# VH-VL binders against Phosphoglycolate phosphatase: the designs that were tried, part 2

Target 1, 238 residues: Phosphoglycolate phosphatase, of Staphylothermus marinus (a3dnn7)
Amino acid sequence: MIRLAAFDIDGTLTINRSSTVLCLEAIDALRKLEKNGVIVVLVSSNALPVVVGLKKYIGLSGPAIGETGALIYYGEEEIVATTKYSAKQAYLDVLEKYNEYVYGSWQNMFRLHDYALKIRKQYLSKDNEIYSLIKEYVENKYPYIKVGYSGYAIHLTPKDTGKGKALKQIMEKHGIRREETMGVGDSIMDWEFIKETKIKVAVANADPELRRKADIVTTKPSGYGVVEIVEKILDKPP

## First folded at step 1 (VH-VL)

Design ab1 (framework fv_acasunlimab_arm2)
Fold by ESMFold2-Fast, scan of step 1:
Structure ab1 (fold): chain C 238 residues (1-238), chain A 118 residues (1-118), chain B 110 residues (1-110)
Amino acid sequence: as target 1 above (238 residues)
Amino acid sequence: EVQLVESGGGLVQPGRSLRLSCTASGFTFSSNYMSWVRQAPGKGLEWVGYIDYGGSTYYAASVKGRFTISRDDSKSIAYLQMNSLKTEDTAVYYCARGYYDWSAFDIWGQGTLVTVSS
Amino acid sequence: DIVMTQSPSSLSASVGDRVTITCQASQSISSWLAWYQQKPGKAPKRLIYDASSLESGVPSRFSASGSGTDYTFTISSLQPEDIATYYCQQYNSYSPEGYTFGGGTKVEIK
């Protein structure tokens, strides 16, 4: 029996990978897990208030992971940082040095540890070059910071944390064994937390690399794939 | 060139104290967790304790209250202060690096021998 | 206190043989387990972390699997340079004593 299910948000609970519009059928599926006593964890690189707001309005009682794993929300009186380091200084340094290519994400005003940079429209065709340039600069000058690129934003994250570490801490706090867990995502970047679960699920339109690593690939894309896997878990033994 | 080098081992009498040093090079020491692991002659590995990058320390029950781990980030050195030494503390002492709390150790020093004998 | 029971304590095999070593934890460690190789007079070297992840630069003949309380380490085709003592280690944060190593398995060639 699954006791905890962790879900990526963008591209996984949305109608497709190009939209932020939620798949309402997927949201209903999460509420069904909640009603059956499964701890539902939302996992995101977004600022904590964005993730917490979503979980509260869906009606999920489980924890939320924001800032690429740097923050866990267990409740209003229990918000835990998984790192004491902040990428803020590295972020400010990059913003000044590479202002020609990047700008700060609006969510940064609500961040404490993980900071996001957006590539200016005119340089999007050189996104991999700009990502590599920033990665080399930051990881050389700030060895405690790691740099990732989602295709949407460049994230500067303390090296000692991540989505996987945060999920492991939640499992520990709730007495959940890996064998009792499921992880669902659409990006190879989600592998960091999905690999920490027993049932590793990729939605049908996920990155090819994630589909190859996953135990289960749904037949439906994005949120519709979430509906599929949730029904399988609740109506039939895994 | 990532390296850890232990020093300070030697022969001491029971009840005395000894301090070991672990000098790090080739990486940013202040960003890493540091552990001490020992191995008695002909025996297996035994974890002694660790210090996180914030200075919080954790110890194995067998050494708690007698051993203290500390770090000097400006010199890239971790220390193991051993007090009230017992003959059963005789071992090769290794220092080892981790990236985060409860991570497996990816870099080890070559060890320094501590012999506690009367 | 999490106790790691490693077996066998020693084994002798021929070059090219498949070697299997097991570790059993006294309680679930949720795949927070690493495998180390230690050659005589040398420090241990990490080969596997998180139960099944192969360290960069380690030959593909080394592999590992397991979950919960039962873990396995395999050398698919033993080579002379693989003569060493192998140790498992748990690093489950539930342990109040931190890290626990198995007793080790000494691998020798016939």
Scores: ipSAE 0.000, ipTM 0.429, lowest interface PAE 16.2, mean pLDDT 87

Design ab2 (framework fv_acasunlimab_arm2)
Fold by ESMFold2-Fast, scan of step 1:
Structure ab2 (fold): chain C 238 residues (1-238), chain A 118 residues (1-118), chain B 110 residues (1-110)
Amino acid sequence: as target 1 above (238 residues)
Amino acid sequence: EVQLVESGGGLVQPGRSLRLSCTASGFTFSSNYMSWVRQAPGKGLEWVGYIDYGGSTYYAASVKGRFTISRDDSKSIAYLQMNSLKTEDTAVYYCARDYRGSYYFDYWGQGTLVTVSS
Amino acid sequence: DIVMTQSPSSLSASVGDRVTITCQASQSISSWLAWYQQKPGKAPKRLIYDASSLESGVPSRFSASGSGTDYTFTISSLQPEDIATYYCQQYNSYSPEGYTFGGGTKVEIK
């Protein structure tokens, strides 16, 4: 019996890993979990309003995790920061020093703790090299900041938070034990929160490293894999 | 090869403080949770606390408020700051690696003895 | 709090004997359990994780099984180098209950 299911958004609830277009069948599956009393948590590196807007318009009552775990939305009167630090200074520094290779995410206007950099189109073939360069610079100069790359953006995040920390806080607040949880994602970066759950699910087109760590690898990719696992969970005997 | 080496143990009086260090080598330290586990003389294993790769810390009820775990990723060192020590804190203290937060320990240090006695 | 009850607390067996140790959780831990070997004066070494997965390099005479609340660890043919105290550990619950160890089973050769 699952009481809480946590889902990554980009590449997991979308039609594929290269698009932000939602898989409507996956969205319908999340609504089915909600109707069956399962707490659905959306987990994302996006700015909090993006995640909260999505959960509200889908019709999900569960909490939302934004800014790579730095913020949790429990409700209009309860928005919790999981860190006191901000990566804003490190972000401004990188933007000035590496402006040739990166630019700021438009969402940064709506961020408080986690800041995102986009790699300019002409340098995408060198994305891992640019990511490594920025990671080395930032983590050396700003020891309280960590640098991650989602495939969509380079994120500068306070070290004392993460998607996993945020999910654990939600579970503790709601009295949810690990054995009652499921986590679903497509990226090795999602392992940070998926490892905190009992049923660890990777969609068929997930990173090989995540597929190796997962308990279940769906037969279908991205959002269609979410439909598959949700149907399996809801068909379980009482 | 993975190695964990604890240091800083010794004899200390009740009510005082002691800081333990755990020096790691042979793996990417910044990607791993680091835990402290202790063992009182002739007794079993007791988890003390851990620090995740984001710097968040969690403690056993018996040490919460008295012990603090920290890490220095540039030096690959984890620390256990022990304050307000009690005689029941007497134990061999091990640092242990929790690979990417799996919550089970794959490598352990040799341990360092902390004796709290008047 | 999840309490891990390990039995027996000690046992004596002959070389070549089959040794069985059990670990019972106060609530379901969904196979989130590891087994450790601690030889006298040494640090613990993990032998089994996720209830039944054998660690790389660990001899096949060591095995384990179980689910829910009941778990078993077996040495199919005891060797002299297996003299140690063995511990189970749950990791289904995290902070503050965290990582609960069993009381240990001391294995000796008679």
Scores: ipSAE 0.000, ipTM 0.413, lowest interface PAE 16.9, mean pLDDT 87

Design ab3 (framework fv_acasunlimab_arm2)
Fold by ESMFold2-Fast, scan of step 1:
Structure ab3 (fold): chain C 238 residues (1-238), chain A 119 residues (1-119), chain B 110 residues (1-110)
Amino acid sequence: as target 1 above (238 residues)
Amino acid sequence: EVQLVESGGGLVQPGRSLRLSCTASGFTFSSNYMSWVRQAPGKGLEWVGYIDYGGSTYYAASVKGRFTISRDDSKSIAYLQMNSLKTEDTAVYYCARSWDYGEYRFDYWGQGTLVTVSS
Amino acid sequence: DIVMTQSPSSLSASVGDRVTITCQASQSISSWLAWYQQKPGKAPKRLIYDASSLESGVPSRFSASGSGTDYTFTISSLQPEDIATYYCQQYNSYSPEGYTFGGGTKVEIK
């Protein structure tokens, strides 16, 4: 039986990959896991307060991972950083050099380690080109920083942390074996934590690379795919 | 060279307010997190709170809701606004550089300023 | 809530002695730990960071090690100028508890 299930938020628990609107059926599915004794972990590149707020109002008792794994919330008196480094210097450099293409995420004022850049609307059709440009610039100039693109934002993250490192720390703290875990996501960036789980799930509209690596690809997209996999987990052993 | 100088300490009555200042020099202030740490007479060190480069603040449970940290990057000053002071807030208050562009610091501390809360 | 338990609370040793101080965290802090020296009437001075890295300019007789929940600080040959109170500090948590210090160890020479 699965004892811990980790979920990406944007594009996975939402109605589709272009919206921040939650799929209420997916939220209901998470509550069903919680009621069945499964530890539900929300995994996100968002600033920690955004993830913790969502977790609390859904009614999930499990930990939350914010800032692309740099921060773990175990409770109001137990918040843990998984890295001592910050991408702030690289972020400010990129913001100045590539201001024509990108602007800073409003959430950056609530960040400590991971920093997000948004692509200006007029350049969204060239998002992969801009991502590659920034990735090559940053990773060559700042060797301790890694650059990822979720489809929503370009994230500058210290190399010594990640969603997978944070998830493994949570598993160790709760005495949970890999064989008792499931990971669900929509972006190739989510592979970093999904690969650390036993049941590796991609939603139907996930990145092609993630779908190829996953053990299970749902038939339905985004939040509707989460409903599908949760029903399978609760109806029968993995 | 790097210097941090605290000021604003003194005697204050319970329930009143006091503002401490920490003036920094010798480094790029705007790229650093600034922390406040206190030490009651004859006791150990207690972290009070910090402010990051973006102005976000974090506080120890004992001072949350009463103390506010702010910064003025144009003057290289960090502030600790202390409201609803209690006798247990009596301590030497230190300002420290706690984070610098992705690197943990606490490598530079001010000399401390004494705050005494009594009648 | 990460609590740092430091021991002993005080010790007395002779010049040239090996001195060992221990810090135990209530949960794993992944080597995000520093050691400070505080002399009477002075601000603390960081000696060690990242559990084992010696700060520039600090004498080699100071060393530290540890991981997970257990950390140790050692002075291999105690000198008169080492009379001070020593503190460990974890920096693996940022809010609401923040950076937690140990209770301190007062080191005195016989």
Scores: ipSAE 0.000, ipTM 0.397, lowest interface PAE 18.2, mean pLDDT 87

Design ab4 (framework fv_acasunlimab_arm2)
Fold by ESMFold2-Fast, scan of step 1:
Structure ab4 (fold): chain C 238 residues (1-238), chain A 119 residues (1-119), chain B 110 residues (1-110)
Amino acid sequence: as target 1 above (238 residues)
Amino acid sequence: EVQLVESGGGLVQPGRSLRLSCTASGFTFSSNYMSWVRQAPGKGLEWVGYIDYGGSTYYAASVKGRFTISRDDSKSIAYLQMNSLKTEDTAVYYCARLGYSYGPYFDYWGQGTLVTVSS
Amino acid sequence: DIVMTQSPSSLSASVGDRVTITCQASQSISSWLAWYQQKPGKAPKRLIYDASSLESGVPSRFSASGSGTDYTFTISSLQPEDIATYYCQQYNSYSPEGYTFGGGTKVEIK
């Protein structure tokens, strides 16, 4: 039996990978997991208040992971950082050097460790080139920072943390074994935390690389795939 | 080796201003956060404020609006401009490297400079 | 704001004794805690960082441990040169505008 399920938000709990609109059927499925005794963990690269706000208004009681794993919210009196480093200095440097191509995410004013850059509309067709340029610059000059691209934003994250590290800390704190866990996502970047779970799930419209690595690929995309896998998990005999 | 040298301390009257300097060597100054920490005679350590790579400044509530931290990266100097000084500001002021981007906070300290605020 | 409560405020021990100082945070600081030694008239010197990592050149008789809200600093065999005031300091990333020091523990030899 599964005792903890971890979900990526954007592209996984939304109606598709290009929208921030939540799939309400998926949200209902998360509530059903909790009613059956499963701890639901939301995993995101968003600033912590965004993830915590979503968790609270859905009515979920489990922890939340923000800033690409750099912060874990267990409750108002227990917020834990998984790294002592910040990408803020690297972020400011990139803004000054590459302002022509990128601008800062508005969420950065609410961030402590992980910082996000947006590619200006005019340069979206060269997104991979710009990502590679920034990655090489930052990782060379700031060897303690790693650079990832989600398709939504370029993230500057301390190397000593990640979504997987944060999830493992949650599992340890709650006494949950890997055999009792499930992870669901849509991006190869989600493999970082999904690989730490027993049941590794990719939604139908996930990156091909994630679909190849996953134990289960849903037949439906994004949030509709979450509904599918939740129903299968709850219907499985002990 | 990393070295931080403070200067500018002394006796000042309440309500006056004083500027402290911290000259740094042995590291890439422009890539580091710089902090000021003070210690009143016979008391513990109290963080005053810091300035980050981009020039953004952050202050303890007790000094906010009165103290200003600045930096001159071409000279590798950090400054603490203290305005509207109060007798409660009497302390040894330490310049410390806030090694946030490279490691633990306050990894190197200067020797400190005494500021006495009295009439 | 994270409050650091350090105990005891002072202690007297004999050369060779084991000395233990504790530091308690008002909320979890995830092991982002340093320990400093300050001798009269001198700047603080960092002995421990990340709760348990010993600074290069610091004698092995100094050690520290802890996680969450409870942290301990130990001198396994007190030496005369260890007479100083010791401070813990949190640098938890959740409170970026505030770096909080403990009240200090004055260590003296009998």
Scores: ipSAE 0.000, ipTM 0.390, lowest interface PAE 18.8, mean pLDDT 87

Design ab5 (framework fv_acasunlimab_arm2)
Fold by ESMFold2-Fast, scan of step 1:
Structure ab5 (fold): chain C 238 residues (1-238), chain A 120 residues (1-120), chain B 110 residues (1-110)
Amino acid sequence: as target 1 above (238 residues)
Amino acid sequence: EVQLVESGGGLVQPGRSLRLSCTASGFTFSSNYMSWVRQAPGKGLEWVGYIDYGGSTYYAASVKGRFTISRDDSKSIAYLQMNSLKTEDTAVYYCARDTYYYGSGRFDPWGQGTLVTVSS
Amino acid sequence: DIVMTQSPSSLSASVGDRVTITCQASQSISSWLAWYQQKPGKAPKRLIYDASSLESGVPSRFSASGSGTDYTFTISSLQPEDIATYYCQQYNSYSPEGYTFGGGTKVEIK
């Protein structure tokens, strides 16, 4: 029986991986999980206010993870940082050195630990080369920072945190055992938290790497795959 | 060493019932899915059903409504209760570990198998 | 239900020969396929998972490849101990339709 389910947002709860439009059927499925006693955790690389705003207006009561695990929102009076480090210096360095290829996310004004870079449209065909270049530069010069690419943005994150660390802290706080958990995502970056769950789910259109690592690959893409897996979980009372 | 041992097979008349047992050792039984797979004499492999760590079961269409899979985690035993047996149920029945992969169908190891013969 | 068509149903080859077995799915299974070896009188043993990944401890002469609906399993240099029936198995679907095996390929030495 599942008692906690963690979901990536972009590409997982949306209608597809190229849009930020929410799959309303998936949102309805998350609300049904909570009504059946399952704790729903939203997991994101977005700035915390973006994730918290989404959670509030959907009407979900579970915790939210922002900044690639660097921040956890349990409630207005309980916001927890999972790291003491910030990627801000590395971010500014990359902006100066690689300005030809990347620019800063507007959300960076609302970030404390994790910083995001966008690849300029003219270089999107070389996104993996640019990601690798920045990763090598940053991880060699800033050994306490790690670099990931979601397909949406390049994220600079302190090494001592991650989506998985944040999820484990939430599980500990709520007395949830690994055997009672499910994780759902679309990107290999989501593996950091999905690997910490018992039931590891990739949506049909997820990265091939994530689909290979997952226990379950849904037959439907993105949010429609979330509907599919939630229906399966609710067949087994919590 | 991870090991599975089936027992309970034998000769049974059509319409009767038989219960098979699969005793597990060498791993944390309660955290694993367990599957049953059968093989008619001289024929190929056919998946029968599974039971997950929470006790939920799924069955192949050919046995649904007649067969029931259950587990006793305190004894590390999985069971296959076979009711309303038909001659076409004659097969070697294997239990297989499906290590905590919900819906993955990856089988390792398999037990040695136990023969069930349904004949008058 | 996903139907797995395996070819050939049997083959006979000499020690040292290259043996190839094919498996075709009725719909795409996205490389969610395993290959099993069953020696006479024994339980099946998994050799390959995820279409091409070799199990630890399995000899390197065994290999497999494929994607979509078409999959192949190869023994690069057949040995006497490889006499067995080989089965492919798909695990693409989450549960409702079950797991399906190919019909098997009996490998014999001349």
Scores: ipSAE 0.000, ipTM 0.406, lowest interface PAE 17.4, mean pLDDT 87

Design ab6 (framework fv_acasunlimab_arm2)
Fold by ESMFold2-Fast, scan of step 1:
Structure ab6 (fold): chain C 238 residues (1-238), chain A 121 residues (1-121), chain B 110 residues (1-110)
Amino acid sequence: as target 1 above (238 residues)
Amino acid sequence: EVQLVESGGGLVQPGRSLRLSCTASGFTFSSNYMSWVRQAPGKGLEWVGYIDYGGSTYYAASVKGRFTISRDDSKSIAYLQMNSLKTEDTAVYYCARGKYFDWSPYGMDVWGQGTLVTVSS
Amino acid sequence: DIVMTQSPSSLSASVGDRVTITCQASQSISSWLAWYQQKPGKAPKRLIYDASSLESGVPSRFSASGSGTDYTFTISSLQPEDIATYYCQQYNSYSPEGYTFGGGTKVEIK
């Protein structure tokens, strides 16, 4: 059996990719993994308190990754930053210059390194144009910051970190080998951490590019696909 | 059409080095584990080591510190660098492909023809 | 350190006989086991993977089963072309050694 399983949250543990409502069957599946000795890691671009709060109230004991990999929560006395840089200045600059198109995520008041911008409703039809405009501006002016778009938000992230870097640090700390790991997600942006695992899983409704790269594509979407893969791995080993 | 072809075997003196190559064709090399397995004359199969698609390597205790496995995904070649060779390293060396598919990882599903390495003075 | 104990080390049987080979792991390998056939002078060929799954193109007279630490490989009706040495091999991802082979079973007709 695997010893560590890493899961994206939005679109992976939720009922579908358009909702933040958790798939309770998927949450039960995560509890079953831990009961069978598997370390469960939640991986997210959300502010650290959002991810840690979810992990704690579900009852998971494993670490949590927030801010697109910039922060790892191992415990109340051990919170580790994976970067020394902050995108805060770039974020404030973009917010002022492109206020017509974007607004700040409410979570930014709880962020230290990674900052998120939301596209105003009236401009959603031009989301790729706005993303490209901001990307060009930020990456030219702030060469230590990278810009990504998840479909939910535009993230300004220090270049020297990411979800995969954070996951590798967790594996090293816990003495977990790559061959003992599984990664599950729904977005091509999740490939950055999934590629660092042995068993690469995409849920049925994941981005086509992620489905092509994955070792396993579930037959059920989002959280229901998580239930499927967890049942498979728990059925196989003694 | 899926093939693995080993090369680089031959006669070498104890204490010297030799590098074996395994050229792959007919599949996506970068997505696969590559293993090296050896077989001394008249003996059974002995796993030497493997390299996963991320570049992590694992070795049998008998060769750890002396042998190094590497890969060049741009050329679809896996290598076995053998240093400080001993007479007991004399064997036919096979490269073999491993992969994950569906839920189950496969063992070594495709093997090369093997290349003989003789360590003798 | 997973040790694979394969039995018997050799056997002689007649054409048409049922042949059974066993493989025992020193600890559970969770069905992460393959069976290989090696004919004299040739590279090994995988016949079975995942303890019981028959490789495409392999005759149905070959079968295997097992779980945990105990695994069995069977040839239901031995043919002359089946004369070979057979090896089990574990690929349990929790083993630091990775892929450990059994000692082999030489199958011959006498």
Scores: ipSAE 0.000, ipTM 0.391, lowest interface PAE 18.8, mean pLDDT 86

Design ab7 (framework fv_acasunlimab_arm2)
Fold by ESMFold2-Fast, scan of step 1:
Formats: C-alpha cells, structure tokens, sequence
Structure ab7 (fold): chain C 238 residues (1-238), chain A 123 residues (1-123), chain B 110 residues (1-110)
C-alpha cells in the first residue's frame, strides 16, 4: 500500500497543460486518497500561500511544498525553509539590469527564497535568448542560484534546494519509506521529486522524457490521468 | 580545463585518522556537488559520500559516523576526514565532480575524476 | 537499497567484434544509469549518462539502451584502445545507496 502520494499541480491536476482550471475529478480523487489514510503532498513552484490555500480548500491534511522546494508547510505553527539562501538579491539585480525584457511575477510579494520573472510580450519570440542571457548573468554573479525556464516563467532558485529535497524531508519526518510512495507529474522538471518515489507516474500528455523515465504512463491526460492512477492504487490490498 | 587533484593518502594504522584533500580548478567550484568514490585493490567502485553546494552531506552506510566530507569554496577544496579507520577502508580514493544541469535536470553521476590517492590501512 | 548485477564479469573478443554488456537493477531505476570505462591504473571515465546519452567526444561505436530494470551497453566494433573494465552505475535511489555500481566487466582482446 502507498502511504504518501506527491502531485505536481499545473498540468497534472488541471484539465490540460495550458490551463490553470482544476480538473474536479482529479480533486475528488485526491480527497479519496485522503479518506483512505494516504498523505497527499502538493508540490509546486508557486508561492507558499497559493499552494497552502489550494490544499486547505481541497481538504488535504498533508504537507505542502512551495517555492520550488524552498518552503514546506506542515501546519500554521510549523513552516520550514529547506535552504538558508534567498534569490531575492539576484532577482532585484536582474529586474534593474534587464527591465527592458522582463518583469516580476506578482507572486514575488509573497516569496522568501525562489523568485519568478516573466518575459514581456514583445520579447516572447526571443524567450530562449533572454533566458540564456539572464542565466549566464546570474550564474556568474550568484553561484549559489540556479536559473530555470518553464516556457512560462524564469525561476531563480537557491541551488541547495529543490522539489526532491523537500519531498525527502517530508518522508523522513513522517517515517515514510520510499517503497510506500508515489509521485505524479507532467514535466521533466517534476522528475526531481518523482525520482525520489517508488511508483513514478507520468500523465499521458507529459513530456516525452518524463514518460520514458516513469514506471507508469497513464492512458488519460493531466487530471484525468490522476483519476486513473488513484483508482488503480486504491484497488490494491494493503 | 577541469582538473581535480587528490592528496593526503598514505599508510595508516587501524583505528587512526587521515584527511584527504581534493583541489579543484577549471570550473566554478561553489556551483557543484563534490563526491568521493573508492576502489579496493583489484575490486570494483564504491561510492563513499557527497557534499552539495549548500554543505549538506550524505554517506554510504559503511562509512556513516566515521567519515566526514566538507568543502572550502574560497580555496576550491573538498575534504574527506576519515576516522576510526579499518583494514576494509584500504582503497584508492577518488574525488569526483557532479554537475547539475541548469534546466532543472540534475546528475548524481561523476563527469570528472581526479587521479586518486591510495590509502592503506594496516599494521 | 538497489543492487546492480552486471554480466558477464569478463569477456574476450577480437578487434572489430560487437561487444554487449548487461546491467540489471533489483528495482526499476527509470533510466537513471551511467556507464564508465576504467583502464588499468587510471581513473574511470564516464561514457554514457541517462541510460543512452553519449558524452561529448566519446566515439560513436559506444552506445547503450534500456529502461526499467534492464540495461545494455554495446561496442559495435571493438578497437585495441577499448581494453578496459566497464561499470554501470545507477543514481535513482532515495537511500544513501543511491550511487550503486555494477561489479564490472573486464574486456580483453584475444
């Protein structure tokens, strides 16, 4: 039996990979895991309040991972940082130097460690060039920061943290063995936490690289694939 | 371009301590995980431990509690402090680099290796 | 926690022969596997990462494939300079044993 299941949000619990609209059938599936005693962990690059708000209104009692693994919410009295570094200084520096190309995510007002930049619409055709420019600048000046680009936002994240590190800390705190875990996602970037689980799941419309690495590829996309895998898991005897 | 040079190996008696150093050049040391891998004479490769950019360490069960890995980013040096040495610790010790891909991909493999330093634990 | 079983432990082949080495994990490692070449008295050199990706500068006669628990490494046309011991290594583990190596395969020319 699985005792802990970790889920990426965007593209995994949503109706598809280009929408933020939740797949209500997937949300219902998460509630079924909760009812059956499985610890459900939401994993995200969003600011912590966004992830915590979502888990709270879904009705999940398990921890939440925000800011690309930099913060773990165990409860109102227990919020833990997985890194002592912050990308805030690098973020402010990039805003000043590259303001022509990028602007700050509104969520940055609610961030402590991981900071997000958006590429201005007129420069989206040169997104890879702008990403490479910022990556080179930040890596040279701030060697403790890593730069990633999702196609939607450029994230500046302390190198000593990540979604996988945060998930491992949750497992250790709750006494959960790897053999009792499942991870589900849609992006190769989710591999960082999925690889730390026993049952490695990619939804049908996930990146080809993630589908190749996964133990299970669902037949249905995004949230509908989550419904599929949850039904299979709950059908197994303990 | 990338170079790793180990030093500090030698003959040591069981129960004693020895510290190995790994001097790195040709890359941004503070951006990389540093690992130690050993090989007993005529045997295969065995991972010892690693240290990440933030200073967190992980060790193989066989050395946990006895060995400590540390780093000095200002000097680009990684260290392996070996305490309570046993004859079974006799091996060539390699320093190895692990680089994370900047697109979120990470490797826990060894892309560059030092030449190794021999540690012999015997009476 | 993951054991890597590599076979054969040694082999002898002629120049120009196809050489195949296998590596089997006790659990699925989801293609997180690298292959190394070690010549006598020298440090290992990584040839392949992520099960099938060839390192820059490594000759195209080296290739690898596999998924789940079963992986293979192939030298399509063995050359004299390929005499070495080859090791697989998995890096898909939550435990401190995440960097487990196979036992090695010694390749010699007859």
Amino acid sequence: as target 1 above (238 residues)
Amino acid sequence: EVQLVESGGGLVQPGRSLRLSCTASGFTFSSNYMSWVRQAPGKGLEWVGYIDYGGSTYYAASVKGRFTISRDDSKSIAYLQMNSLKTEDTAVYYCARTSYEYVWGSYRTFDYWGQGTLVTVSS
Amino acid sequence: DIVMTQSPSSLSASVGDRVTITCQASQSISSWLAWYQQKPGKAPKRLIYDASSLESGVPSRFSASGSGTDYTFTISSLQPEDIATYYCQQYNSYSPEGYTFGGGTKVEIK
Scores: ipSAE 0.000, ipTM 0.475, lowest interface PAE 14.2, mean pLDDT 87

